VH-VL binders against q8ixk2r445to577. Designs and how they scored, part 342

Target 1, 133 residues: q8ixk2r445to577
Amino acid sequence: FFGMLQNKGLTDYCFDYNPPDENQIVGHQVILYLCHGMGQNQFFEYTSQKEIRYNTHQPEGCIAVEAGMDTLIMHLCEETAPENQKFILQEDGSLFHEQSKKCVQAARKESSDSFVPLLRDCTNSDHQKWFFK
Below, E stands for the ipSAE of ESMFold2; O stands for the ipSAE of OpenDDE; V2 stands for 0.75 times the mean of E and O plus 0.25 times the DockQ between their complexes.

## First folded at step 16 (VH-VL)

Design u56 (framework fv_zigakibart; at its last look DockQ between E and O 0.89; V2 from the best seeds 0.84)
Fold by OpenDDE, look of step 16:
Structure u56 (fold): chain C 133 residues (1-133), chain A 119 residues (1-119), chain B 107 residues (1-107)
Amino acid sequence: as target 1 above (133 residues)
Amino acid sequence: QVQLVQSGAEVKKPGASVKVSCKASGYVFTGYAMHWVRQAPGQGLEWMGYINPYSGKTKYNEKFKGKATMTSDTSASTAYMELSSLRSDDTAVYYCAREKYTEYYFDYWGQGTTVTVSS
Amino acid sequence: DIVMTQSPSTLSASVGDRVTITCRASQDISNYLAWYQQKPGKAPKLLISAASTLQSGVPSRFSGSGSGTEFTLTISSLQPDDFATYFCQQYHSYPYTFGQGTKLEIK
């Protein structure tokens, strides 16, 4: 699967990665933003290694969860996907992080109308449902 | 090189409708949300809502629900706002404004369209 | 709705003066605050975002500070081109709201 990774509950919002320096693509947080269909910062791929790969820039970036964190951070992809980069996109649309045993949920940032994907206990909320478009 | 060019001034009678256009250039039109802001004479700025030109999804200020309708034409790189059932208190300058990508504030504005409603 | 209270409504100053405009939010908006400059018959122009980030092309005499509920726009040394109306705007939560404006005029 590839393209925009859109949230079901938070209508019209997609995974978005917009690092301040295009020459340094790792270390920043993945956010949610209005879907725009241009690819680029909203183009992701779910690979056979269970990675969520950011394909716009080289070297390839893969979404990771750092120890003790609930945010999604861009790391470099590795030949063998590390455990903290493994996700399962379920048939029901839930995005499950294997290592933390948490689900990715669309959440408000600082109680604002800005949004980020965060790891939360898995529920049947549409805010935890995702699909590629 | 980003430009937002709005349609000309309008004079309408109460009860009429008016449709203001905002033509965008210098960037990918569908890549940025377009907001509308009005400014009544001697008053401050009021946020009316936005449209995502890619999806056509809109969000309105409750104050302007039923009053304003936002649309877009991607082929023309143009955003539209229609005001219905015009009243005298709809007299204002109406601005389109582009949302800064992922930042939510407005980085570029149209020149404004004056809508005058009078008997 | 978040109410943005701007003060003063009118400010008379002279060239070279240090000018400060204040904006208060009715609730915590973190740093989701922008400042705009508007001249008569013209659209607002973005000056500062994120409460303190000066936009490209804006003179360094402009600065913004604050977080939470209290924010300030400062012009360190007023220039003739600076006489205009200034607006703060929160983009923390919908509906977005503006201060009522501060008209900066020549003393």
Scores: ipSAE 0.897, ipTM 0.953, lowest interface PAE 0.5, mean pLDDT 96
Fold by ESMFold2, look of step 16:
Structure u56 (fold): chain C 133 residues (1-133), chain A 119 residues (1-119), chain B 107 residues (1-107)
Amino acid sequence: as target 1 above (133 residues)
Amino acid sequence: QVQLVQSGAEVKKPGASVKVSCKASGYVFTGYAMHWVRQAPGQGLEWMGYINPYSGKTKYNEKFKGKATMTSDTSASTAYMELSSLRSDDTAVYYCAREKYTEYYFDYWGQGTTVTVSS
Amino acid sequence: DIVMTQSPSTLSASVGDRVTITCRASQDISNYLAWYQQKPGKAPKLLISAASTLQSGVPSRFSGSGSGTEFTLTISSLQPDDFATYFCQQYHSYPYTFGQGTKLEIK
């Protein structure tokens, strides 16, 4: 799949990645922001290796979660996807992170009305349901 | 150069409606939420809500729900805010303001549109 | 709603003075705070975002500090162009709210 990765429960919000320097894409957090379709910041590819790939620029980035963390950050993609970069987009729309056994949820950043995707215990919440458009 | 140009001043009677426009230039209109802020005489600034021009989706400050209607025309790069059933306490300067991408604060403002409602 | 309270409401000062304006939030807003300058008959102009980040084209005599519930705007050496009204604004939670303003006047 390729497109804007949207949340079912938090409507009008998409995965968004806007690193401060387009040539230094590693190590920054993926956020949720109003869907806009502008540029390449909201376009991601779900690959046969179970990666969520930010591949509209070079070098290509893959979303990862470091051990013990709940935030989604950008790493460089590797020839064989590391375990911390593997996500399963299930038929019910849940986005499961294999290594942590947790699901991606739309969550408030610092209790604010800004949002980020975070790992949480899997539930049936629409805030844990995702789709490409 | 980012610029927001609003429509001219309006004088209205109670019960009328007014539609204020905000024409954007110098950036990709659909990439940025457009907010509306009012400033009544002798009062501070009040946030009214926003429109996402890409989706057409809006969010209103509850205080203005049913009073204000926000729309946009992407082909004209123009946002609109309509006030219905005007009352004298709707007299204010109305500003459009652009949300900074991913940062949420307002980096550019229109010049303001004065709406005067007199009985 | 998050209430933003500025002090003082009016400040009289001379060119060259150092001035400080305080903004208090009714709850923790992290650093989601902006400062605006407004001159009579004009729209607000953004000076500072994220409590302390100076905007491009804003003179370095302006600075901001604070986090949580207490924030300050400082002008290190007041210039004639700085006489205006200053507003803080939180963008932590909807509805976004503004302080009531501080009018900076020539002494």
Scores: ipSAE 0.752, ipTM 0.913, lowest interface PAE 1.3, mean pLDDT 93
ESMFold2 (binder alone), look of step 16: mean pLDDT 94; pTM 0.948

Design u57 (framework fv_zigakibart; at its last look DockQ between E and O 0.91; V2 from the best seeds 0.76)
Fold by OpenDDE, look of step 16:
Structure u57 (fold): chain C 133 residues (1-133), chain A 119 residues (1-119), chain B 107 residues (1-107)
Amino acid sequence: as target 1 above (133 residues)
Amino acid sequence: QVQLVQSGAEVKKPGASVKVSCKASGYLFTGYAMHWVRQAPGQGLEWMGYINPYSGKTKYNEKFKGKATMTSDTSASTAYMELSSLRSDDTAVYYCAREKYTEYYFDYWGQGTTVTVSS
Amino acid sequence: DIVMTQSPSTLSASVGDRVTITCRASQDISNYLAWYQQKPGKAPKLLISAASTLQSGVPSRFSGSGSGTEFTLTISSLQPDDFATYFCQQYHSYPYTFGQGTKLEIK
């Protein structure tokens, strides 16, 4: 699966990665932003290694969850996907992080009207449902 | 270079409708939300709402629900705002403004369209 | 709605003066605050975002500071081109709201 990764509950919002320096693609947080269909910062791929790859830049970045964190951070992809980069996109649309045993949920950032994907206990909320478009 | 060019001034009678256009150039039109901001004479700026040209999704200030309708034509790279049931207090300069990508403030503005409502 | 209150509403100053405009938010808006400059008959121009980030092309004599509920726009040495109306805007929460404006006029 590839393309925009859109949230079901938070309508019209997609995974977005926009690092301040295009030459430094790792270490920044993945956010949610209005879907624009242009690819680039909103183009992701779910691979057979259970990675969520950001394919706009080389070297390729893969979404990871750092220890003790609930945010999604861009790391470099590795030949063998590390445990903290493994996700399961379920048939029901839930995006499950294997290591933390939590689901990715669209959430409000710092009580603002900005949004980010965060790890939360898995529920049947549409805010935890995702699909590629 | 990014440019937002709005339609010309309008003079309308109460009860009429008016449709203001905002033609975008210098960037990918569908890649950025377009907002509308009103400025009544001698008053401050009021946020009216926005449209996502890609999806067509809109969000309105409650104050302008039923008053303003935002649309877009991607083929023309143009955003539209229609005001219905015009009243004298709808007299204002109306601006389109582009949202800074992922940051939500306005980095580019149209030149404004003056709408005058008088009997 | 978040209310943005600017002070003063009108400010008279001379070229070379240091001027400060204040914007207060009715609730915590973190640093989601922008400053705009507007001249008569013209659209607003973005000066500062994120409370303190000077936009490209804006003279360095402009600066912004603050977070939470109190924000300031400072012009270190006023120039003739700076006489205009200035607006703050929060983009923390919908609906976005602006201050009522500060008219900076020549003394």
Scores: ipSAE 0.679, ipTM 0.901, lowest interface PAE 0.7, mean pLDDT 95
Fold by ESMFold2, look of step 16:
Structure u57 (fold): chain C 133 residues (1-133), chain A 119 residues (1-119), chain B 107 residues (1-107)
Amino acid sequence: as target 1 above (133 residues)
Amino acid sequence: QVQLVQSGAEVKKPGASVKVSCKASGYLFTGYAMHWVRQAPGQGLEWMGYINPYSGKTKYNEKFKGKATMTSDTSASTAYMELSSLRSDDTAVYYCAREKYTEYYFDYWGQGTTVTVSS
Amino acid sequence: DIVMTQSPSTLSASVGDRVTITCRASQDISNYLAWYQQKPGKAPKLLISAASTLQSGVPSRFSGSGSGTEFTLTISSLQPDDFATYFCQQYHSYPYTFGQGTKLEIK
């Protein structure tokens, strides 16, 4: 799959990656923002290795979750996907993180109307359902 | 250079409609939400809502639902706000404002359009 | 709706003075606060975002502080160009709301 990764419950919002330094794509948080299609910031590839790749940039970035964290952070992709970079996009639209056994949810940042994808206990909420377009 | 240029002042009678335009230049129009803010005479600022010109999706302050209609024309890089069933208390300066990408605050404003509703 | 309350409503000061304007939010807004300057007949101009981040082209005599519910805008040494009305704005939750303004006048 390749395209803009969107949330079913939080409509008009897409995964967005806007690193402050275009030459240093590692270590920054993935956010949710209004779908806009501008540049390369909202385009991701879901690979056969269960990676979510930011592959419109070289070197390629892969979304990861660091130990003890619930945020989605950009790491460099590796030849064999590390366990913390593996996400299962299930038939029901849930996005399951294998290592943590949690699902990606559209969540409010600091109880605001600003949103980020975070790991949470898996539920049937539409805020945990994702699709590419 | 980012610019937001609004249409000129309007004088309308009660019950009429008005459509204010906001022409954007110097940036990719569809990449940024466009907000509308009003300022009644001698009053503070009120947020009215936004349009996402990429999707056409809008969000309104409940106070202005049914009063304001926000649209955009991507080929003209122009956002519009139409006010219907004008009343004297709709007299105000209306601003368009661009949302800073990923940040939500307003980094550029139009010069304002004065709408005067008088009998 | 989050109510933003500014104080004072009017502030008289002289060139060279240090002035402080406060904003209170009716609930915790973290640092999702902007300050704008508005001169008569002109659009607001963004001065500060995220409570404390000075915008490009804004003189360093302007500073912002606070988080949660209490915020301040400080002008360390008032200049003639600074006489204007100042507004705070929360962008934490819709509807976005503004303080009622503080008019900074020459004494």
Scores: ipSAE 0.738, ipTM 0.911, lowest interface PAE 1.3, mean pLDDT 93
ESMFold2 (binder alone), look of step 16: mean pLDDT 94; pTM 0.950

Design u58 (framework fv_zigakibart; at its last look DockQ between E and O 0.87; V2 from the best seeds 0.77)
Fold by ESMFold2, look of step 16:
Structure u58 (fold): chain C 133 residues (1-133), chain A 119 residues (1-119), chain B 107 residues (1-107)
Amino acid sequence: as target 1 above (133 residues)
Amino acid sequence: QVQLVQSGAEVKKPGASVKVSCKASGYTFTGYAMHWVRQAPGQGLEWMGYINPYSGKTKYNEKFKGKATMTSDTSASTAYMELSSLRSDDTAVYYCAREKYTEYYFDYWGQGTTVTVSS
Amino acid sequence: DIVMTQSPSTLSASVGDRVTITCRASQDISNWLAWYQQKPGKAPKLLISAASTLQSGVPSRFSGSGSGTEFTLTISSLQPDDFATYFCQQYHSYPYTFGQGTKLEIK
């Protein structure tokens, strides 16, 4: 799939990646922001290797979760997807992280009305349901 | 050189409606949420809500639900805020303000539109 | 709703004075606090974001500090151009709310 990755429960919000330096896309956190389509910061590809790729420029970034962490961080994509970059977009819309056995959830940042995707125990919450548009 | 230029002052009678415009230039209109803020005479600032011009979706301060309606026209790079069933306590200056991308605070403001409701 | 309370409501000061304006939030808002300056008949102008980040073009005599529930705006040496009303605003939770304002007047 390719497009803006949106949350069912947190409507009008998309995965958004806006690194401070466009030439250094590694190591920053993916956020959720109002869907806008501007500057390709909200365009991602879900690949046959179960990667979520940030396709705006070369080199391509792939979303990863580092061991023991719950935040989604941009890494460089590799020829064979590492285990920490594998996500399963399930039939019910849940986005399952294979290595951690957790689901991606839209979560409040610092209890605020700003949001980030985080790994959480899988539930049936609409805040754990995702789709491409 | 971001600019937000609002429509001119309005004088209305109670029960009428008014539609304030906010024309944006110098940036990609659909990339930024547009907020509305009011300031009653001699009073502080009060957030009314926003519109996402990309999706057309809105968020209202509960106080203004049913009073204010926010829309936008992307082809004209213009946001609108309509007030219905005007009362004298709706007399205020109404500002549009642009949300800073991913930062949420307001980096640019329109010049304000005075709406006066008098019998 | 998060109530923002500014102190003082009015402040009389002379050119050259060091002034401080305090803003208190009714709950923890982290550093998600902006300061605006407003002159009569004009729209607010952003001075400081994230409690302490000075905006481009704002004189270095302005500074902000605080986190959580207590915040300050400081003008280290007051200049004639600084006489205005100042507002704090939280952007942590909807509805966004402003302090009632502090009118800084020439003494």
Scores: ipSAE 0.766, ipTM 0.912, lowest interface PAE 1.1, mean pLDDT 93
Fold by OpenDDE, look of step 16:
Structure u58 (fold): chain C 133 residues (1-133), chain A 119 residues (1-119), chain B 107 residues (1-107)
Amino acid sequence: as target 1 above (133 residues)
Amino acid sequence: QVQLVQSGAEVKKPGASVKVSCKASGYTFTGYAMHWVRQAPGQGLEWMGYINPYSGKTKYNEKFKGKATMTSDTSASTAYMELSSLRSDDTAVYYCAREKYTEYYFDYWGQGTTVTVSS
Amino acid sequence: DIVMTQSPSTLSASVGDRVTITCRASQDISNWLAWYQQKPGKAPKLLISAASTLQSGVPSRFSGSGSGTEFTLTISSLQPDDFATYFCQQYHSYPYTFGQGTKLEIK
């Protein structure tokens, strides 16, 4: 699966990665933003290694969850996907993070009207449903 | 090089409708949300809403629901705002404004379209 | 809705003066605040974003500060080109709202 990763509940919002420095693609948080269909910052791929890859830049970035965090941070992809980069995109659209046993949920960023994907307890909320478009 | 060029001034009678256009150039039209802001004579700026040209999804200020309808034509790189059931207090300069990608403030504005409603 | 209150509504100053315009938000908007300059018959022009980030091409005599509910736009040394109306705007929450404006006129 590849393309824009769009949320079902938070309509018209997609995974978005827009690092401030194109030469430093890791270490920043993945956000949600209005889907624009141009690829680039909203182009992701779900791989056979259970990675969510950001394919715009080389070396390739993979979404990871750092210890003790509930945010999605861009790391470099590795030859063998580390545990903190493994996700399961379920048939029902839920995006499950194996290591934390949490689900990715579209959520409002603290004290703002912007949005981010956050790890939360798994529910049947549409805000935890995702699909590639 | 980014430019937003709006349609010309309009004079309408009460009860009529008017459709203002905003033609974008210098960037990928579908890549940025287009907002509309009005400024009544001697008044401040009022946010009316936005449209995502890619999806056609809109968000309106409650104040302008039923008054303003936002649309877009991707083939023409043009955003439209239609005002219906015009009243005298709809007299204002209407601006289209581009939302800065992922940052939400307005980095580019159209030159404005004056809409005058009078009997 | 978040109410943005600018002060003063009108400000008379001379070239070379240090000018400060204040904007107060009815609730905490963090740094989701922009400043615009508008001249008669023209569209607003973005000066400052994120409360203190000067936009490209804007003279360094302009600066913004503040966070939460109190914000200021400062012109360190007023130039003839600076006489205009200035607006603050919060983009913290919908609906976006603007201050009522500050008309900076020549004394």
Scores: ipSAE 0.714, ipTM 0.902, lowest interface PAE 0.7, mean pLDDT 95
ESMFold2 (binder alone), look of step 16: mean pLDDT 94; pTM 0.949

Design u59 (framework fv_zigakibart; at its last look DockQ between E and O 0.05; V2 from the best seeds 0.00; counts 0 for: pae O 3.9 > 2, placed apart)
Fold by ESMFold2, look of step 16:
Structure u59 (fold): chain C 133 residues (1-133), chain A 119 residues (1-119), chain B 107 residues (1-107)
Amino acid sequence: as target 1 above (133 residues)
Amino acid sequence: QVQLVQSGAEVKKPGASVKVSCKASGYTFTGYAMHWVRQAPGQGLEWMGYINPYSGKTKYNEKFKGKATMTSDTSASTAYMELSSLRSDDTAVYYCAREKYTEYYFDYWGQGTTVTVSS
Amino acid sequence: DIVMTQSPSTLSASVGDRVTITCRASQDISNYLAWYQQKPGKAPKLLISYASTLQSGVPSRFSGSGSGTEFTLTISSLQPDDFATYFCQQYHSYPYTFGQGTKLEIK
């Protein structure tokens, strides 16, 4: 799959990656922002290795979860996907993180109306449902 | 360079409607939410809502639901805000303002459109 | 709605003075606070975002501080160009709200 990764429950919002330095893509948090289709920031590829890859930019980034964290952070992709970079996009739209055994949810940042994807216990909430377009 | 140029002043009778335009240039229009803010005499600034020009989706301040309708024409890089059933307390300067990408505050503003509602 | 209470409403000062304007939020808004300057007949101009981040081209005599519920805008040495009305705005939660303004006048 390749395209804008959208949330079913939080409508009009997409995965977005906007690093402060567009030439240094590692180490910053993935956010959710209004879908817009402009530039490279909202386009991701879901690979056969179960990666969510930011590959419209070189070097390519892969979404990862660091040990003990619930945030999604950009790492460099590796030839063989590390366990912390593996996500299963299930038929029901849930996005399951294998290593943590948690699901990606659209969540409020600091109780605000700004949003980020975070790992949470899996539920059937539409805020845990995702699709590519 | 980024510019937001609004339509000219309007004088209307109570009960009429008005449609204010905001023409954007110097950036990719569909990449940024466009907000509307009003400034009534003696009442400060009030956020009215936004439109996402890419999707056409809107969010309104509850105070202005049913009063304001926000639209856009992507081919003309122009946002619109229509006020219906005008009353004297709709007299204000209306601004369009561009949302800073991913950061939500307003980095560029139109010059404002004065709407006067009088008998 | 998050109420933004700005003080003072009017501030008289002389060129060279250090001035401070306060903005208080009715709820915790973290650092999601902007400051705008507005001159008569003109649109607001952004000065500061995230409570303390000075925008490009804004003179360094302007500074902002605060987090949570209390915020300040400081002008360290007032210049003639600084006489204007100043607004704070929270962008933590919809609806976004503004303070009522502080008019900075020449004494």
Scores: ipSAE 0.730, ipTM 0.908, lowest interface PAE 1.4, mean pLDDT 93
Fold by OpenDDE, look of step 16:
Order: C-alpha cells, then sequence, then structure tokens
Structure u59 (fold): chain C 133 residues (1-133), chain A 119 residues (1-119), chain B 107 residues (1-107)
C-alpha cells in the first residue's frame, strides 16, 4: 500500500511529514495535515516489513516510536526493520504498533489548528482508522 | 487495582492438553497486550508470546509455535493459553503478564499456574 | 535471539552489604532492560525499567545502570526483604529474553 495515509474519523487529514531540512529528514514528528496529494510530504508506503516509509530520496525514512513516547518520529529505515518501526495495518483500518501494543489515533495538538497521530489504547473509534488513498 | 488472576494448578499426562486462564481487572482489557511467560523448575523465565485482545493478533516465540495457542475473551476480560501434546519438559509455572503503555516491559503479573506433566 | 547472561548465578551476602548484579546482552539493546525480583512461590516483581528507572514503591536502595550490552543492578544496603532471585530482561527485540537469574542468599 502507498499514497496518502488518511484518517477516517478526522476527515480529510493525512499523515504529513515536512522536515525543516530536506537533507536531514530524521528526528522530527509526523503530523496530520489536510490531504492535498501534492508533493512528497504526504506520500507514504506500508511495506512487507511492516514499515511505514516516508518516500523521498535516499536515505529513506521510516516512522518509529521512541521508548516511552506516544508520538511518531521519523527515523532512518534499516535493512531489517527494528521493532519500534513495525506497524500492522489491519483490515478494519486500525494501525497497530506492535511493540507498544497501541493503536495510532488522530488527535488534536495543543494548537487548535494542528493535529497529530498519537499512540492510544486500541478502540473502535474512527479516529483510529486509516486507509491509503 | 490492576489484577491478573490465573486458573489453578493442573496435573496432566503426556499427550494431553491443558488450558490456562488469566482474568484481568482494574484496567481496559483490550487496551493492552497479554504476554505469557513460563518458568520450568530450577530454570529461568522464558517468553512464550503475546496476544492483543483487541485485534486477536498473536506473536509467538518460535520455540512455542505449535505448542502454545493464545486466545482471549473480551467479554470476560480473560486471556487463555492452551498447551497441546504435553510432555514432561512442559512442566513449569506459567505466568500471564501485562505490558505497560508504550514501555514494553511487564508491570503486572498473574500469580502463576503450575502445570505438571507426569506419567 | 538476544542472549542475556547474568553474573553471578548465586550470591551470598549479609544485611547491610552493598550488592551488585551484572547482566550482559549478546548485542546492543540500548536501554531496553528491566530488572525483576522474584521470591519463592511468587511472580516476578518489576523493580527497574529502561536500565535505570526505579518503579514506584521500590526502595531507593535499588538502582540500575548501564546501556548497550552491560547492565548492573545495585542494592546499596541489603535488607532482609531483599533476599530473592533477580532477573534481567531485554525488550529490545522479539523474542524477549531473560537472564538465567541471580539467587541472592543470606550469608
Amino acid sequence: as target 1 above (133 residues)
Amino acid sequence: QVQLVQSGAEVKKPGASVKVSCKASGYTFTGYAMHWVRQAPGQGLEWMGYINPYSGKTKYNEKFKGKATMTSDTSASTAYMELSSLRSDDTAVYYCAREKYTEYYFDYWGQGTTVTVSS
Amino acid sequence: DIVMTQSPSTLSASVGDRVTITCRASQDISNYLAWYQQKPGKAPKLLISYASTLQSGVPSRFSGSGSGTEFTLTISSLQPDDFATYFCQQYHSYPYTFGQGTKLEIK
């Protein structure tokens, strides 16, 4: 699966990554932004290694969850996907993080105009449902 | 207030099966994976695998694939582990354990279930 | 699989002693290391997570240190309640693995 990763509950919002330096793509938080289909900042791929890859020039970035955190951070992809980068996109649309045993949920950030994907207890909420478009 | 209460001790003959239960309370059952760990007499702890009660997804230690089957009943907030084709070396104390939020280690454990396999 | 090796396997000490238990990982596990205390007939009890984070309710005489491949659990002044078996566990990669345990006995 590849393309825009869109949330079901938070209508018209997609995974978005826009690092301040295009030559330093790791270490920043993945956010949610209005789906626009423009540029590479909303193009992701779900791989056979259970990675969510941010498609850009080499080296490629993979979404990771750092220890003790509930945010999604961009790391470098590795030959063998580390456990903290493994996700399961379920048939029901839930995005499950294997290591933390939590689901990715669209949530409002401290700013009223910003949203972010956060790890939360898995529920049947549409805010925890995702699909590629 | 979190509690994991396991079923009682079992004595089985070789070739039989046994199903151990782990009833959870004090938290949202589906929100956390339930792990199983065994401890053979005089031995260390062995991670067997886990189940996600929400999705039903499981991950097994390769060593226990075909031996252990993990299931759950959300309505009963109970996790189950069935051991098949029991052998003498399956004799052990079996624990269920909960993984803490985004921290990956086990913060709460059941009291353990002793399974004895003997002729 | 990541192999966790504890040392020593058995340790005899007296009340008031400073005790150190070591855990070595066969590969770099960063700080994904937990320490558990187990008493006979009881389930393991979590003491420390992420190599050095003391859990709530655990006495301050317990401490953990290390990263990468070498880790230590230290009891600054051994108390009667501390005689038990201690286990380290890595949760860096599946399958999760434990050390073989260190039995802390009264001298």
Scores: ipSAE 0.029, ipTM 0.702, lowest interface PAE 3.9, mean pLDDT 93
ESMFold2 (binder alone), look of step 16: mean pLDDT 93; pTM 0.946

